# Designs tried in a protein design chat: VH-VL binders against o27280. Part 68

Target 1, 266 residues: o27280
Amino acid sequence: MDSMNVPEVLEIKRIVEESESVKTFIFSWDFRREVRPGQFVMVWDFRDEKPMSVSLIDPVRSEIGISIRRVGEFTDRVHGLSEGDLLGIRGPYGRGFELMGRDILLVGGGIGMAPLAALADEATARGMRVDALVAARTADELLFLDRLEAAGVNISTCTDDGSCGFKGFAHERLLTLEENHDMAAVCGPEPMMFQVMRILDERDVPAQLSLERYMKCAVGICGQCCLDDTGFRVCAEGPVFWSQELSRVREFGRYRRDPAGRRVPW

## First folded at step 3 (VH-VL)

Design n64 (framework fv_marstacimab)
Fold by ESMFold2-Fast, scan of step 3:
Structure n64 (fold): chain C 266 residues (1-266), chain A 120 residues (1-120), chain B 112 residues (1-112)
Amino acid sequence: as target 1 above (266 residues)
Amino acid sequence: EVQLLESGGGLVQPGGSLRLSCAASGFTFSDYAMSWVRQAPGKGLEWVSAISGSGYSTYYADSVKGRFTISRDNSKNTLYLQMNSLRAEDTAVYYCAKSGYYEDSLFDYWGQGTMVTVSS
Amino acid sequence: QSVLTQPPSVSGAPGQRVTISCTGSSSNIGAGYDVHWYQQLPGTAPKLLIYGNSNRPSGVPDRFSGSKSGTSASLAITGLQAEDEADYYCQSYDSSLSGSYVFGGGTKLTVL
């Protein structure tokens, strides 16, 4: 690879334990390399590299944060690291969120709240009114509630099992919430995002959605990053898309593409 | 409480047909993909077929493609499996299974199963 | 043949630990697909035990844990009890030519 894409080896400055399964790794960052909410970096543990969304962007402290859910070998190894240990960081990559208007709705499911937490910080710094719907399977999987509250965000929660807030799914909770927003940003499992997008489209609220699971393809083009009907490549043109772009894709929310390009049910 | 109840199993001759049903309750049926998973006597689990929540998309294991048809009636909260051209190798307990909402590809609830025997 | 390989049987005494492996390939576990585990008690339907590699549904004891590494996954059971006698199945998705949901062959756990 060219020198421009070589990972920079950075020291883990601080680790925040967000939940039993999620940690935020904080690094000093030189903001001569701009980074925006919705972008991702490649994290290299000197064996494998994986794409991770940036969850904290703090130019005042000269720090970025990367929130990682423990789901496999790579993330298990990274979760075993301590402050002072080293990781390779390459990027940022991808299209970030765009902000418009005065009022924004954030809808996040599980780890999808990570890029939305960074967006909430930027939106509040711009003086926007921020409403967040934070959804998870259980109460202990709801992320960033204290950080959002400290930022002045108006928070609604829902859990599948009813252990916190509304008992039900994000889209069911959304139907009971106020309709007036200038825009929305959505990140989480695709079935959730599809249902939320449908409701926002009916309310005439422009939404940006992040296809975070497709960030595995950071090289630009691979079969699993290409959506049917449009030819979009998530890693080159995403991971953030406007809802009108995704509404043209017959695959969204119904099935996904595997690495061979086949359609599989959610 | 989520409940799935299969019916329609029985004894059938090779080349015959059977239709299985699965009555679902305790959740919004149309929001979830549904699957059939089978288990031959003393053997392991084998995924057979899946259908999306709307019923628009259907998927089949290669072993049953062209012979079995999955369908659903969301107004009745019922899943179906039409089995044609049955073979001795199709002998199994057939389970109805529900997909999860936040997690892809898992089967979070299963029915009790219904026995299909293809013999004689 | 099964595309996910499990040992056909494993045994342990009460209070001991056992592990059950699930070995796949680059077209399934190695491609990043999640691994789920199901417990089937004799004469009953399978029940979800572990989902998304390492998560437990409500009601599953902490004695059960899952992990995934490379092309393989494993289920660990600590403090083994007689009630744990069952068949255990891993499950993932395979992206090869016939792409489908795939189960391991199953492992029979005997508590001695």
Scores: ipSAE 0.000, ipTM 0.420, lowest interface PAE 14.5, mean pLDDT 82

Design n69 (framework fv_marstacimab)
Fold by ESMFold2-Fast, scan of step 3:
Structure n69 (fold): chain C 266 residues (1-266), chain A 119 residues (1-119), chain B 112 residues (1-112)
Amino acid sequence: as target 1 above (266 residues)
Amino acid sequence: EVQLLESGGGLVQPGGSLRLSCAASGFTFSSYSMSWVRQAPGKGLEWVSAISGSGERTYYADSVKGRFTISRDNSKNTLYLQMNSLRAEDTAVYYCAKDFWSGYSFDYWGQGTMVTVSS
Amino acid sequence: QSVLTQPPSVSGAPGQRVTISCTGSSSNIGAGYDVHWYQQLPGTAPKLLIYDNSNRPSGVPDRFSGSKSGTSASLAITGLQAEDEADYYCQSYDSSLSGYWVFGGGTKLTVL
């Protein structure tokens, strides 16, 4: 059993309120255990354990951040915690994003901007030009705009209701943006990611997508982490996949799996 | 413009070996899965093998499993098919095909290279 | 052996409509897998004609249309033209095969 499989009890150093429903919890981190954008950790509240993407990676300050949206009992309990309280952290797990080229596009929907915010930090630190398309249902659900702006990212926004930026869906906004990126990274609701990938494929832009669905087990023993007939295991072989790998997954963008393992439309 | 150009075909004796190559241009090669599809003279299309964009995953039709090996060199934008223990029934035009985003379709095909296994 | 069944030939007169069927089973089309269609003109490589059951690539005229129902799919060609004389192949995925991809046997379209 290596240190990655043993939860460390860490003190919440700082909490950033990103929106009414999203908070980023910041911890001191020993970077002898490396963390890359796109990886996740298991967050343990001493009752339940859930996977959460790493949204801040700061080796200079020796800090990591984990952004959590309030969507159920576990996340409601975690949102009730204060600076100085304790959480168990195990990991990191999974395959992170790979950076390629000089100009990159990030397309994020809702909480999917969390792992992309960490990627934006690394890309800008490496001298890359970063364009980000940030999508949400409404203006108050757009995440990390101030952080992305401070990092020097070129930001485009869209909301379903038109309350900020382009009125429409991420893929509709993407059709109006420039086509000359060396790579893209995409994270958000699976139907959004599917539509975005189709456009990027037509533009011959290589893309990486983060799939965070059905991760019930961080040690790689989970039937619900298996994708389609390809035998991919999201927690072991993901969560980040190249777009072409996903073109062979019949379920991507079409189906999800319920707790019984049955295919359910998105 | 997307181009796929196959080479390496020819006449080979039963039990022999042959390596096909497919030179790709006009798209980001490493981002797309690639396939080999063959067509025997006067017959229909038969999928033979596929390889993921990274090269880490390979797939084979039962008719060629254990005899053929698909590989790629992303630094050279080149797809390969190593064919061993060739049989008369392997005689066909071999096409290089690029995967499309939609579920398991092929949006671009090369012109094909003829492999003849004499019996 | 082909697991998707197409008629070996179909014919029509210029301006008429022809339909080419592709019959599968519960392990492929019946399992919900999408169907794609390819046109192969004499002496040429196949060309993608219809993808994901009913979508046309750029440059394919709207005279070509696809549909899927149950365990079968069909390609419809309206306003038949002499240049449409070709072999047509359906393609899907079969979950019972270790190989994944399957093609139909092909249909030769003759324009009378």
Scores: ipSAE 0.000, ipTM 0.410, lowest interface PAE 15.7, mean pLDDT 82

Design n7 (framework fv_bamlanivimab)
Fold by ESMFold2-Fast, scan of step 3:
Order: sequence, then structure tokens, then C-alpha cells
Structure n7 (fold): chain C 266 residues (1-266), chain A 122 residues (1-122), chain B 107 residues (1-107)
Amino acid sequence: as target 1 above (266 residues)
Amino acid sequence: QVQLVQSGAEVKKPGSSVKVSCKASGGTFSDYAISWVRQAPGQGLEWMGRIIPIFDTANYAQKFQGRVTITADKSTSTAYMELSSLRSEDTAVYYCARHPQYSYGLYYMDVWGQGTAVTVSS
Amino acid sequence: DIQMTQSPSSLSASVGDRVTITCRASQSISDYLSWYQQKPGKAPKLLIYAASSLQSGVPSRFSGSGSGTDFTLTITSLQPEDFATYYCQQSYSTPWTFGQGTKVEIK
């Protein structure tokens, strides 16, 4: 339990280049520390730490993978590391996804596909039928397509610019997909997730949505651990929420928080 | 393909208000957000605000807060920008422009109206 | 507010030239930057979004690059129809702001 709040120094076993801006770092993992799809870890480079979603969970090989997008100084430093280098990892933290039924839909936008890739592995291992809608701005930003295919997932793609698959947005593509799912899991930009949630609600498909932008709240390092008017704390209840829970949150899909915790429009 | 068509030129007196319309055709009106951008003679582009019809949300540049109101009528696929307490400095071409609302928070303006000239005269 | 500064404010070039326009943000805006082209008497046209993504229908001679605070628009081989004013725009934080514009004129 104590080890959950103390970083363990781990060797980078492998690095997978997912795209020009995304890498997956793979570590040996002692599964006495249970980890589930939808959970995250704190990654420490011996100067700063940041929350990162777990994108690979492989108890057979005793490995986890953490996918990191290059977006600033911390992630630039981590992207400069090589196999054999060390990182501190603590966690996992947060509420993971729950699987139910036999047929599931995954809808991922950009890096939001990372936790969904781990969920796809678990769902297919349980014998579930998995359909994935993978969305990005351009073909180069579509993530995990080869891994999803290898897992036996039925893949649909869409890009804003039409460079791969359907030209348009995730919700537009979703409207052209067959209705036959017992649940859905959604991770990506909030405006995308809001539109997808509305369609799934009309289809009477229960959905789980991941609010990963608030993951740092789970480790108690900021006062922004609340969702607007509901009083939900992402650190206690999230980052994964059922659509029924998010329907009560005025902020969802409308506003984000700046570093001072102020509401700013999308 | 999506087209934005704006109302015609206006000449207004100082202290009055102007309401410019922007009618969308081709595509679902609620699937995109609409910004208003103005350009004074010989000057650059200035963002005034936007509306996201599906969220019932409008956001304004602080400079125009209290003078500008942006609204949308989903039944007619029309966005409006109303600017009150007009001054000669408000003389400009006013553009409406569409955002692909769901481009991952990257609010770029891919389709523009033809512009509406508003002249504030004596 | 985030200030966007373009350089140069104007330039003269010949058909076939490689033209580079820079845009600097007063704070980091990640890749939340777009480039627009405006011809006299006409509305702006989107060329590039997300710093480097080419808008559908825009010729491949246009490209964008950069992240954080420093961005560039490049026209590989200038054509007669490219003489126009170019604007960068940040959408990282409201109010969204434009650069002052760069006028590309014939030499």
C-alpha cells in the first residue's frame, strides 16, 4: 500500500514509437500492484512528475506500458530517454473502466486511444466483441491501429482532414456505424466525448468516459479536484465516469480549467 | 458544401446598435461553432467572440464584453452578432466564420462569410 | 491577452521564390496556431491549422511548422495567386488573437 505512494525506480525495457509525437515506454511490473485499464501512474524523471495513462497491461510478460505525448519540457526530456534508462513510477491511481455485456464500442480521440488500447486487450481476452472508432486530426495522429488489429478488434477510423478513413468527426462517423453494443468506453477531447455520449444515450448504450486532463488531482497536488456544480472530485470518483454521472455536470463539454482553476471556454 | 451568407451593408449613427446575420447552408448548423471577426479599414483581424449553439454558450473578447451579444437560431440556421453603443471606431467589415467544433479543441475557422460593411457616420 | 507578432510586416518576392513568414506568441500556445491568407476585398481563407496541418484544397507548396512560441509559414515556390496578406492566429486561450499580418508583394 505504502509502495503505491512511493515512486519505484524502473528500467525502460522497450520504447515503441507510436507516432511522431507519441511513444510508449514499457517496464517490467510486479502485479502484486494491481493495475486496470483506465488507471494512471505518476511518471517521475527525477526533476518533475506527471500523470500518464497506462496503455499496456500484460501480466503474462509481467509488463506495463505508458504512452506519452510530447507536449512540453517534461515530456521532451522523457522522449529523449533510451532503453535501459530509468524512470520513477508510482501508482496506479484512479478508477478504471468496468466491462459489462458481450459487445462493446470504444471511441478514442488522439492520445485518448491509449487507455482504450489496454481496455481492448482485456475485453478481447474475456471473449467480448470489440468495435473501435479511432479518431484524430490527421492519419499520422491515429494511434494503436496495428495493436488493435492484432487483438482482433473491428476498427473504424476517421480524420478531420480525410487523410485516413471517414472524413469528419468521431460523432459523424459513429452515426454511420451499426447499433449493437452493450456498453461503450470513450476517451478524447471533451467536446468530442459530449457529442458521442449524446448519440450513445439515444441508442440506450451505457457509456464510460475518461476525464484524463484532471488526473493530477488523484495524487492530491492541486485544489482543482472538483467538477463544477456536482462536487465530484476526479481524484476520488474518476477519472472514469459513467455517462449518467456526467449528465449532471454543467462543465462537461463546455469549459476547461486554467492553471489558476478558473473556468475557461473550450 | 457549407456556405455562410451574411446580411448587407449597414450605415448607423453613433450611439445606435447594429445586428448582423450569418445564415449557414449545407451541413448541420449545430455541428459547428460560429465566430465573429472584424477588420477596420487598413487594419488586421480582430476576434470579437463565438457561439457554440449545441452548448448554448457564447464567449466574448473582454474589449467587447457588455457591448456585443452573439446568438444563434437553430430553426433558421442563422447566427447573429449585435453590437451596441456604436462609435466611429466600430467602422469595419464584420465576418462570421465557422469552427469545426470537434477538432480536438483546435478552434480554427475553415469557412468564412463574405463580410458585412458597417459604417458608423455622423 | 496573448500577443502574436509576425515578421516581416511586408516582403517583396518574385514568382518561384521560397517565402518564409514567422509568427511569435508572447507565451507558449503548443500547436494551437492557424495561418490564413487574405486577398484585397475578400474574406480570409484557412491555409494551415494545428501549426502544420494543411487544409483540404490548399496547394502543397504551403507548409507550416513550429510549436510553443515560434512558428513559420513557408511557400516553397511562390505563384502569382499567392500575393496576399498572411495572418497567424492562436486559439490556445480566449480572446483569440491574430498577428498584425504579413503582406507579400511582387518584386
Scores: ipSAE 0.000, ipTM 0.410, lowest interface PAE 14.7, mean pLDDT 82

Design n70 (framework fv_marstacimab)
Fold by ESMFold2-Fast, scan of step 3:
Structure n70 (fold): chain C 266 residues (1-266), chain A 120 residues (1-120), chain B 112 residues (1-112)
Amino acid sequence: as target 1 above (266 residues)
Amino acid sequence: EVQLLESGGGLVQPGGSLRLSCAASGFTFSSYSMSWVRQAPGKGLEWVSAISGSGERTYYADSVKGRFTISRDNSKNTLYLQMNSLRAEDTAVYYCAKGYDILTGYFDYWGQGTMVTVSS
Amino acid sequence: QSVLTQPPSVSGAPGQRVTISCTGSSSNIGAGYDVHWYQQLPGTAPKLLIYDNSNRPSGVPDRFSGSKSGTSASLAITGLQAEDEADYYCQSYDSSLSGYWVFGGGTKLTVL
């Protein structure tokens, strides 16, 4: 049988401080167990488990990286750890991103850039042109800019407060960007992802959105999530969904679910 | 019309067990998530557990994880909550609630509740 | 304490407006999750009053309205009636693995 449901206790090999509130924890990984961008692992500190997206996938060094934002008691404890300390890692879980075409747009908000950074590495390694819209509240919360620049990614930034790049939200910045992409991948706060999805749908750009809250459904059991607004079971493997998959919600009344799970008029 | 009827509550000693049932009617039971929500006397609402329409996924509040088991029998239109290792702090009215969807949805219908008292 | 914070009580006279707040955090309302509101009359089960931030079920008067902004939500009741005297609870979803559905602590509305 597999051991995906049992955490492997791994030593923290290296810690990279991405910002005041975000660190990337790097572990040795046996790539006989494949990991793809958009997948997540369960991180266990021997008290609580939390799902964390894989932000670095390096088969050459046999390493994975997990980027964690400090937002509560669990993440505060993990941020207090040092190289040589131990964490339990279980997984990977969930459906990863699919790459198609020659050009990809990445739209990431805050920590949502973590899975997109891993995707950017894969896309650039495959010779794709990568454009990234990196959004955050402030300049200090913009993540992975150095990694993206080193990879040759074309970067646009926006901050809510205007401290770096465009002053405004990701979808407002997206309206000012070129529409020439074969696909897009989006990860961040669900209201941001909803607005971005609408623009990409109007531009006929197929988009994949990572709905990380649905990771709970995928841990060690099945990758099935109920997305139907009427409560009927709709089997779909998360956390990554194509925008057209989200549009297939059951037809009752005049409502559908947005990426945040909200009922919206058709 | 949708109707939810709870049963199985009562007085139990600490460390004891109870099984609650909720009989559902008026909707396609297997198509909707179901939850248990409790309310201690004079206190607010606390979500306890949820189960998907198919029964494939179950969710528990940290306060009951490892002690309570949610299950459903779709052939009987019945939801269950098996409560083991009961504690005084589990004393509450337990409501059966129909979910609109499992994660982001609201509870559109509630039963009348059944009282569970954990006391010596 | 509750994950979602509500004032313990509010009061108003018949015909007046009352607002009940629901304050969350970045892991629930601030993460974009919808807010729902329930009314619990004395001795009864909760009843759905507002869903998906601002929508009313059939049979709920339009003097009940909901809104959401940032990490908070509000329930507004206009034209207050004696029958509105009840406990009101907000509900959302918490995005942490151990979170799930979360309720506010409840607000007792007294009609003076």
Scores: ipSAE 0.000, ipTM 0.388, lowest interface PAE 16.7, mean pLDDT 82

Design n71 (framework fv_marstacimab)
Fold by ESMFold2-Fast, scan of step 3:
Structure n71 (fold): chain C 266 residues (1-266), chain A 120 residues (1-120), chain B 112 residues (1-112)
Amino acid sequence: as target 1 above (266 residues)
Amino acid sequence: EVQLLESGGGLVQPGGSLRLSCAASGFTFSSYSMSWVRQAPGKGLEWVSAISGSGERTYYADSVKGRFTISRDNSKNTLYLQMNSLRAEDTAVYYCAKEYYGSGSWFDPWGQGTMVTVSS
Amino acid sequence: QSVLTQPPSVSGAPGQRVTISCTGSSSNIGAGYDVHWYQQLPGTAPKLLIYDNSNRPSGVPDRFSGSKSGTSASLAITGLQAEDEADYYCQSYDSSLSGYWVFGGGTKLTVL
């Protein structure tokens, strides 16, 4: 655990522009520190540290990738960096996805496709059949379609505005799909994940869902990672949860908490 | 079809220990939370303990906290309940139950139960 | 003490309606947690009868219905039959007892 808490200063080897608002930063990685799809790292720009999901795990090339959406001051600064610049990376942290059976459904919303892209790579490498439902508000926010296609993934898309694929939400698209799967993995906005989880349960498809909450420091106070009164801590016990575990969390899909801890409807 | 079969019940002295097992089949065991629920002779149902699908989270009723330990072996599709410092009031039929998903968790199916008697 | 309270017994004649109440508090049913109901026939393990307040599993006749309001829930049985004689339990979740599922004390239904 000590070695994971000491940041390594790594050179940005390559930057991939995934969309107008999303970039993947690729680093050489020593795989003596094991990394699994669904885990995250703390990214340090020598001023602030933020959690980011690992979106590429390539032991053959000895590389990891971290996909970052531009949403605030920290991410704006990181997006301004170039190949050859340095970032501190600490981790990995959290519980990763578990693969079971022969067929998997991935359901991703927006940047939630980042950890699912890494999972798709592992699932296809294990010989699993992978179907992905990729959802976003607009066509410009659909991520990793080329990468998923190159991996042999069967892709369905939907956008809220109808600019690409099915016009509607992920759960509305899922209702039109007839295929059964041994398991599913879901990552995206919490209300989307809740609706998808309900449909998968009615179809008896076990699902793992990734909840990415704000964290300030992996070695600091973890109370801000708590989901609700059940005492779940995303950084220690997540970010990946089975659907059965999330059914115990009344807040899941219904409420979120602001920085002051106040309950706010989604 | 989903099946749950409990074993390990029996007669024990107060202060003794006993380990219950529940063999599961017919579903992806590691994907579901499991619970132990007990029923004293002629009394109602009391939830005792639960464990998440991965085994990372455990939950206990206050009446058994510090004395009972729930665990699972996902490679063997088996749920366990280690019972220590047993008391006469722990005498009950112990059911294992699969937690089913919904907008709140419920139990379906239940095993047939195994009787634990703590002599006094 | 039981966190969810049920009447210890109810009785009715064949063809009648009976209602079994389940009374909770602001930390469980009143907090919005769903209520589930189980039927236990004499000498058998409990069976799921109603889930998520009012839904019936496959095989449960529509004579059985559930409802929830405020801090309480109810199970209604219409057209009462002799084979309905059993113990009935409500179940919910209590947020003040983190990770704690709660059962009602149980209600014994006697058909004359």
Scores: ipSAE 0.000, ipTM 0.411, lowest interface PAE 15.4, mean pLDDT 82

Design n72 (framework fv_marstacimab)
Fold by ESMFold2-Fast, scan of step 3:
Order: structure tokens, then sequence, then C-alpha cells
Structure n72 (fold): chain C 266 residues (1-266), chain A 119 residues (1-119), chain B 112 residues (1-112)
């Protein structure tokens, strides 16, 4: 990873406001450095470096997009930037999603729809049938609906408050969805992903789940925090994991880790 | 020595209020979801409420929603249940229980505290 | 009222085998959620007896076993003993109730 280990300073070409709290930052990209859906990059604002999932991969326009939710000091600073401003980008890193079969299900919660939007683009370009379940607390927080619709994706929505689509949680909506998929990809809060995974396992649908908390470990920043009960480095194979790999990880869906690496309940 | 100890139960008039407490010891309290489960005299177990380890998420049975409030003080290792607008149907032994999350089993239970709603 | 159905009573003699059923629906056991079992001895708090369908906590004898199939689960007790006389409750998670836990109505085991 010598050539990918040095940050490249890139100009923000375009900014798309996805919601009040989410923006997609678009950069020109040299596709000699290949990027796949489910991979992430390290974004450097010349003070701090944070991992961010790639949400747009467009080889035709030679562009990538990175969707960022405003959740703290670093993301607040990045959200304050304008077209023409500079950011350091290093990567891509991590294991991306693997497409299989002809019919796939995407289940995304909040910002978790970002890497799934890139996957939807690749799947539809391959001629696959894509069903997406897009979940959020309110209608205003549903992400990428226009992009998914333009790509020909069959969209189901659910919101906690019932302001758009099914009133309830993603796993509740999934129970009313037709069972007939060759695989699923899931990204969102871990408790939601765990509940969705169990339903998909019962239906014998192989699922891939993306765990944001393992992105730093995947670049070798925190090797110890990535060890699970089996004694192997979960982060070395992340952030995307098959459901069978996660079924034995005691922390999945129960705990997250704080900045110090301590286990904190969801 | 993992232990849960409930207190605050007693006799109260219909429409009255009570606050139950559950003191936890022997485990990292903030790392676990906590629940209140009740049992009316001679009847079965009924889940009442749950709270995430951080306190950010709370869940309520329909029978108590709008009347009961679950909370926790992680600095004191204490779980609370504020019960308002009490009804005769709320008469039960109230247990606090430790769990990983709502879909996991409850591995540690307190002794229970009796709440009687009667005139 | 409970979403999970158990027989109200079951009985057996010492040394016999008894089975307690727990019947759910597509929104709980049928959706793949695990079933847990609790034993409540007279005058005591419930104790976790079986978790995640078939696993025993430390100190629970192997004569207690659990299983799950479709929308139902079962608790089996072999080599029945007088001290097994208790109430038994199944528990699962119900996705249709926004993450609400559900208990069965309970089964009173009488050792004759």
Amino acid sequence: as target 1 above (266 residues)
Amino acid sequence: EVQLLESGGGLVQPGGSLRLSCAASGFTFSSYSMSWVRQAPGKGLEWVSAISGSGERTYYADSVKGRFTISRDNSKNTLYLQMNSLRAEDTAVYYCAKSEYPFYGMDVWGQGTMVTVSS
Amino acid sequence: QSVLTQPPSVSGAPGQRVTISCTGSSSNIGAGYDVHWYQQLPGTAPKLLIYDNSNRPSGVPDRFSGSKSGTSASLAITGLQAEDEADYYCQSYDSSLSGYWVFGGGTKLTVL
C-alpha cells in the first residue's frame, strides 16, 4: 500500500446537499487507483484524519463522492468547506462488497445508505434486479432516493414516525417484504443490522454487513480493538463482513467502542 | 457478586405515584441494558420497560406508555421507574433485570419489590 | 395477555420426561429470534434456565434442554425431580412491537 499510503491533496469539485446533516463531496479521481463499493478513504482536513465511506464511483466522469454526516468537530469543519477548497484523500482501504446472483436486497439506515448507493449503481450496471429498503427516523432523513430511482432500483421506505412509507423500523418492514433474493447488503446502526441479519439468516439469504467502527483498524491504526472472541483480527478483513462471520462476534449489535476502545452499549 | 436490589414499592391510592429504584453491583452497569418486569399476584411475567446502557433509548409496554418513565444514573449504578397515574391493574411485584439488549435473555434478576394500588 | 402461548400446566412423576411448548408467530420466533426460558421456584425471583434456544448457563443441569422449530420452541426436562416443581416462562423478541420483549403466559410444572 506504498502508493496509496500518501494523502493526495484534492480540490472539492462539487458539493451535493443530501439532507440538513449530510453532504456529498465530489472529487476528480484517477481510476488507476481502483475503488469498489464498500471501501473507504481517509479524509484529512490538515488537522485530523477520519475514515469516510465512498458513496459515488463514476469512472465515466472520473469522479468519486464521499458522503459525510455532521456529527462532531471534524465533520463540522468539513461541512463548512466550499467548492474549490482542498482536502487530503488517502486510500481506498478495506474490503468492498461482493456481488452475487441476479436479485439483491439493500437495507440501509441513515448514512449507511451511502456505501449502498455506490453498490446499487454497480449492481444495476451489471443488469441485476435491486430492491432497496431505505430507513430513517423521519422523511427528511431518507437519503439517496432520487439516485436509487434514477438507477432503476425498486425502493421501499420506512420511517420511525411514519412520515414516509411504512411506519416502523427496518426489520419490521423487512418482514412484509417478498422473500426472493440471492444476497443482501446491509449498512446502518448495529442493532438494526443485527435484527435484519437474523431475519435474512432465517430466510437463507446470505448477507454482507458494513461496520463503520472497524474502518480505522482496517488501516492498521488500532489492531488490538479488532480482535474478537476467536482471536483473529476482524478489522483486517473489514469493514464488510458476511453474516456468518458476525454470528460469533459477541459485541455485534450489543456494543460499540468509544474513542478509547472501551465497550459501550448501543 | 453480581447483584440487583429493588426498593421503593408500597401501598398507593389509584391515581397516585411511586418511584422504584434498582441498585446494581458486581458488573459494569453502563455496559448493559436494563429492564423492568412485573408479575401480578398469581399471574405471569409481563415486560414493562427497557433502557439502553447509555440511556439514549427507552422502550415501554403499551399498558404503561405515557404513565411510566424509565431512567438510569450510571454514576450511581442505579435504575429507576417513575410510575404515575397508577391503576389497580398495576398491582404487581416489580423486578429489575439485566440484559444485553431487548432481544437477548435476562441473566440477572433482583428480588422484586411489591407495588399495591388499592383504596 | 401474551403473544407467546404456553400450556397453563404440565405434570409428571419423578424420573419421567416432560415437555413444555411455546408457540409464537412470524413476527417473533418465526422471524428467527431466539427463545429464552426462565424457571421460577415458589416464592423466588425468576432464574435464567436456557438462553439462545438451547444453551445452559453455568450451574444448570444437562437434564434441561431447549429446542426451536418454525414458530415454536420447547423446553424438555428429563429425569424429573421434586425440586423442578416451579413455573416456567418462555421469552422472545417481537419485531412487530417495535423491539418489544414478549413472555409466554407461563406453565406450572407439578411433580407428582
Scores: ipSAE 0.005, ipTM 0.401, lowest interface PAE 15.5, mean pLDDT 82

Design n73 (framework fv_azirkitug)
Fold by ESMFold2-Fast, scan of step 3:
Structure n73 (fold): chain C 266 residues (1-266), chain A 121 residues (1-121), chain B 107 residues (1-107)
Amino acid sequence: as target 1 above (266 residues)
Amino acid sequence: EVQLVESGGGLVQPGGSLKLSCAASGFTFNTYAMYWVRQASGKGLEWVARIRSKSNNYATYYADAVKGRFTISRDDSKNMVYLQMNSLKTEDTAVYYCVRDYWSGYEFDYWGQGTLVTVSS
Amino acid sequence: ETVVTQSPATLSLSPGERATLSCRASQSVGSYLHWFQQKPGQAPRLLIHDASNRATRVPARFSGSGSGTDFTLTISSLEPEDFATYFCQQYDSFPLTFGQGTKLEIK
């Protein structure tokens, strides 16, 4: 428990450039501290600490990978690091994905493919059939396609601009895909996840969705998470939630709130 | 498949009362908020009443035009929604629709076929 | 209360033509606006939710766009079955308000 909450200073062993804006940082990991797909770690650059999903879990090589999109000052600094440099890592934290059945669907948008890539590895290793719908704004932002293909995943792509695969959004592409899956896992922008969850609910496919905004609640740094729009606060371990829990949250996928409580469009 | 079937409409005198019923099937009724929405002949849609699920303490909401006269209720054991209409006025004449609110987002994804209420002397 | 106004009141077009229907809110409603289709003698049908997302089993020729105060419903190539009345509805603020409808009629 205590050791999990103390940052360990680890050397960056390898950096994989996934796209112009996304890098995967690979570290040696002692698997006596178990890590599951859907869990996250706190990444510390000796100034700030941010939650990042684990995107690679490789017990054979004794490595974990953390995929980071360049979006602000912290991530810009981390992207400037090289192999051999040091980062503080603590965790893992949070509720991971659960695998069930034999046939599963993964739906990922942008960096949301990161935790789903780790899940795909575990599912294929268990002999499950994995269909992945990989969505992004443009072809250059589609992530992990080579890794998913190497794992034996059946891949469908879509881009908003039509530069690769289906032209349109993930939920539009999903409507053209087969309905027979035992479970689904979804991660990406909330509006995408909301639309996908609705389709899966109508197909009676149990879905698990990973919500970045609930990572702090799992760590205990923030202390409070709201799952219901009635004004009640539910202390629930994220970031992964079942679709039935999220279907009761009116704000999910429709709007967010700024620090003043004002509605902000996605 | 989702079905909503309204009943109880008809002719009624001004000042009279009428109770509408809605039988729901094909979904987990007790987790959904339910609405009554009305439409006068050749006119637009007007929401009338809302009742939330048990997890939201069956909270009820009414349009100003009907507040104090209409009461929405539900019986989860029978998958039923009701609208008790009292002190009816000529302007209450409309087709009344039973409507499901998907994910409490005011997203009316399934509608019944409607039941006509005519208030006339 | 937030008032939503639709234009035009009536739009006369032929099959195969593009239809553009407008909905304007009296104050910003973000993207919290739905579109419904109603055929004569039938209940309304959800068509577009949250400004731009097609509802289940709605044909690809229907699209929604806009945010804030100005919203558009577009039908890229009219089919005979599309001649109906279309309503917009905001849910940014209570009470919920609907537009007066745009009737799409065959020319």
Scores: ipSAE 0.000, ipTM 0.404, lowest interface PAE 14.9, mean pLDDT 83

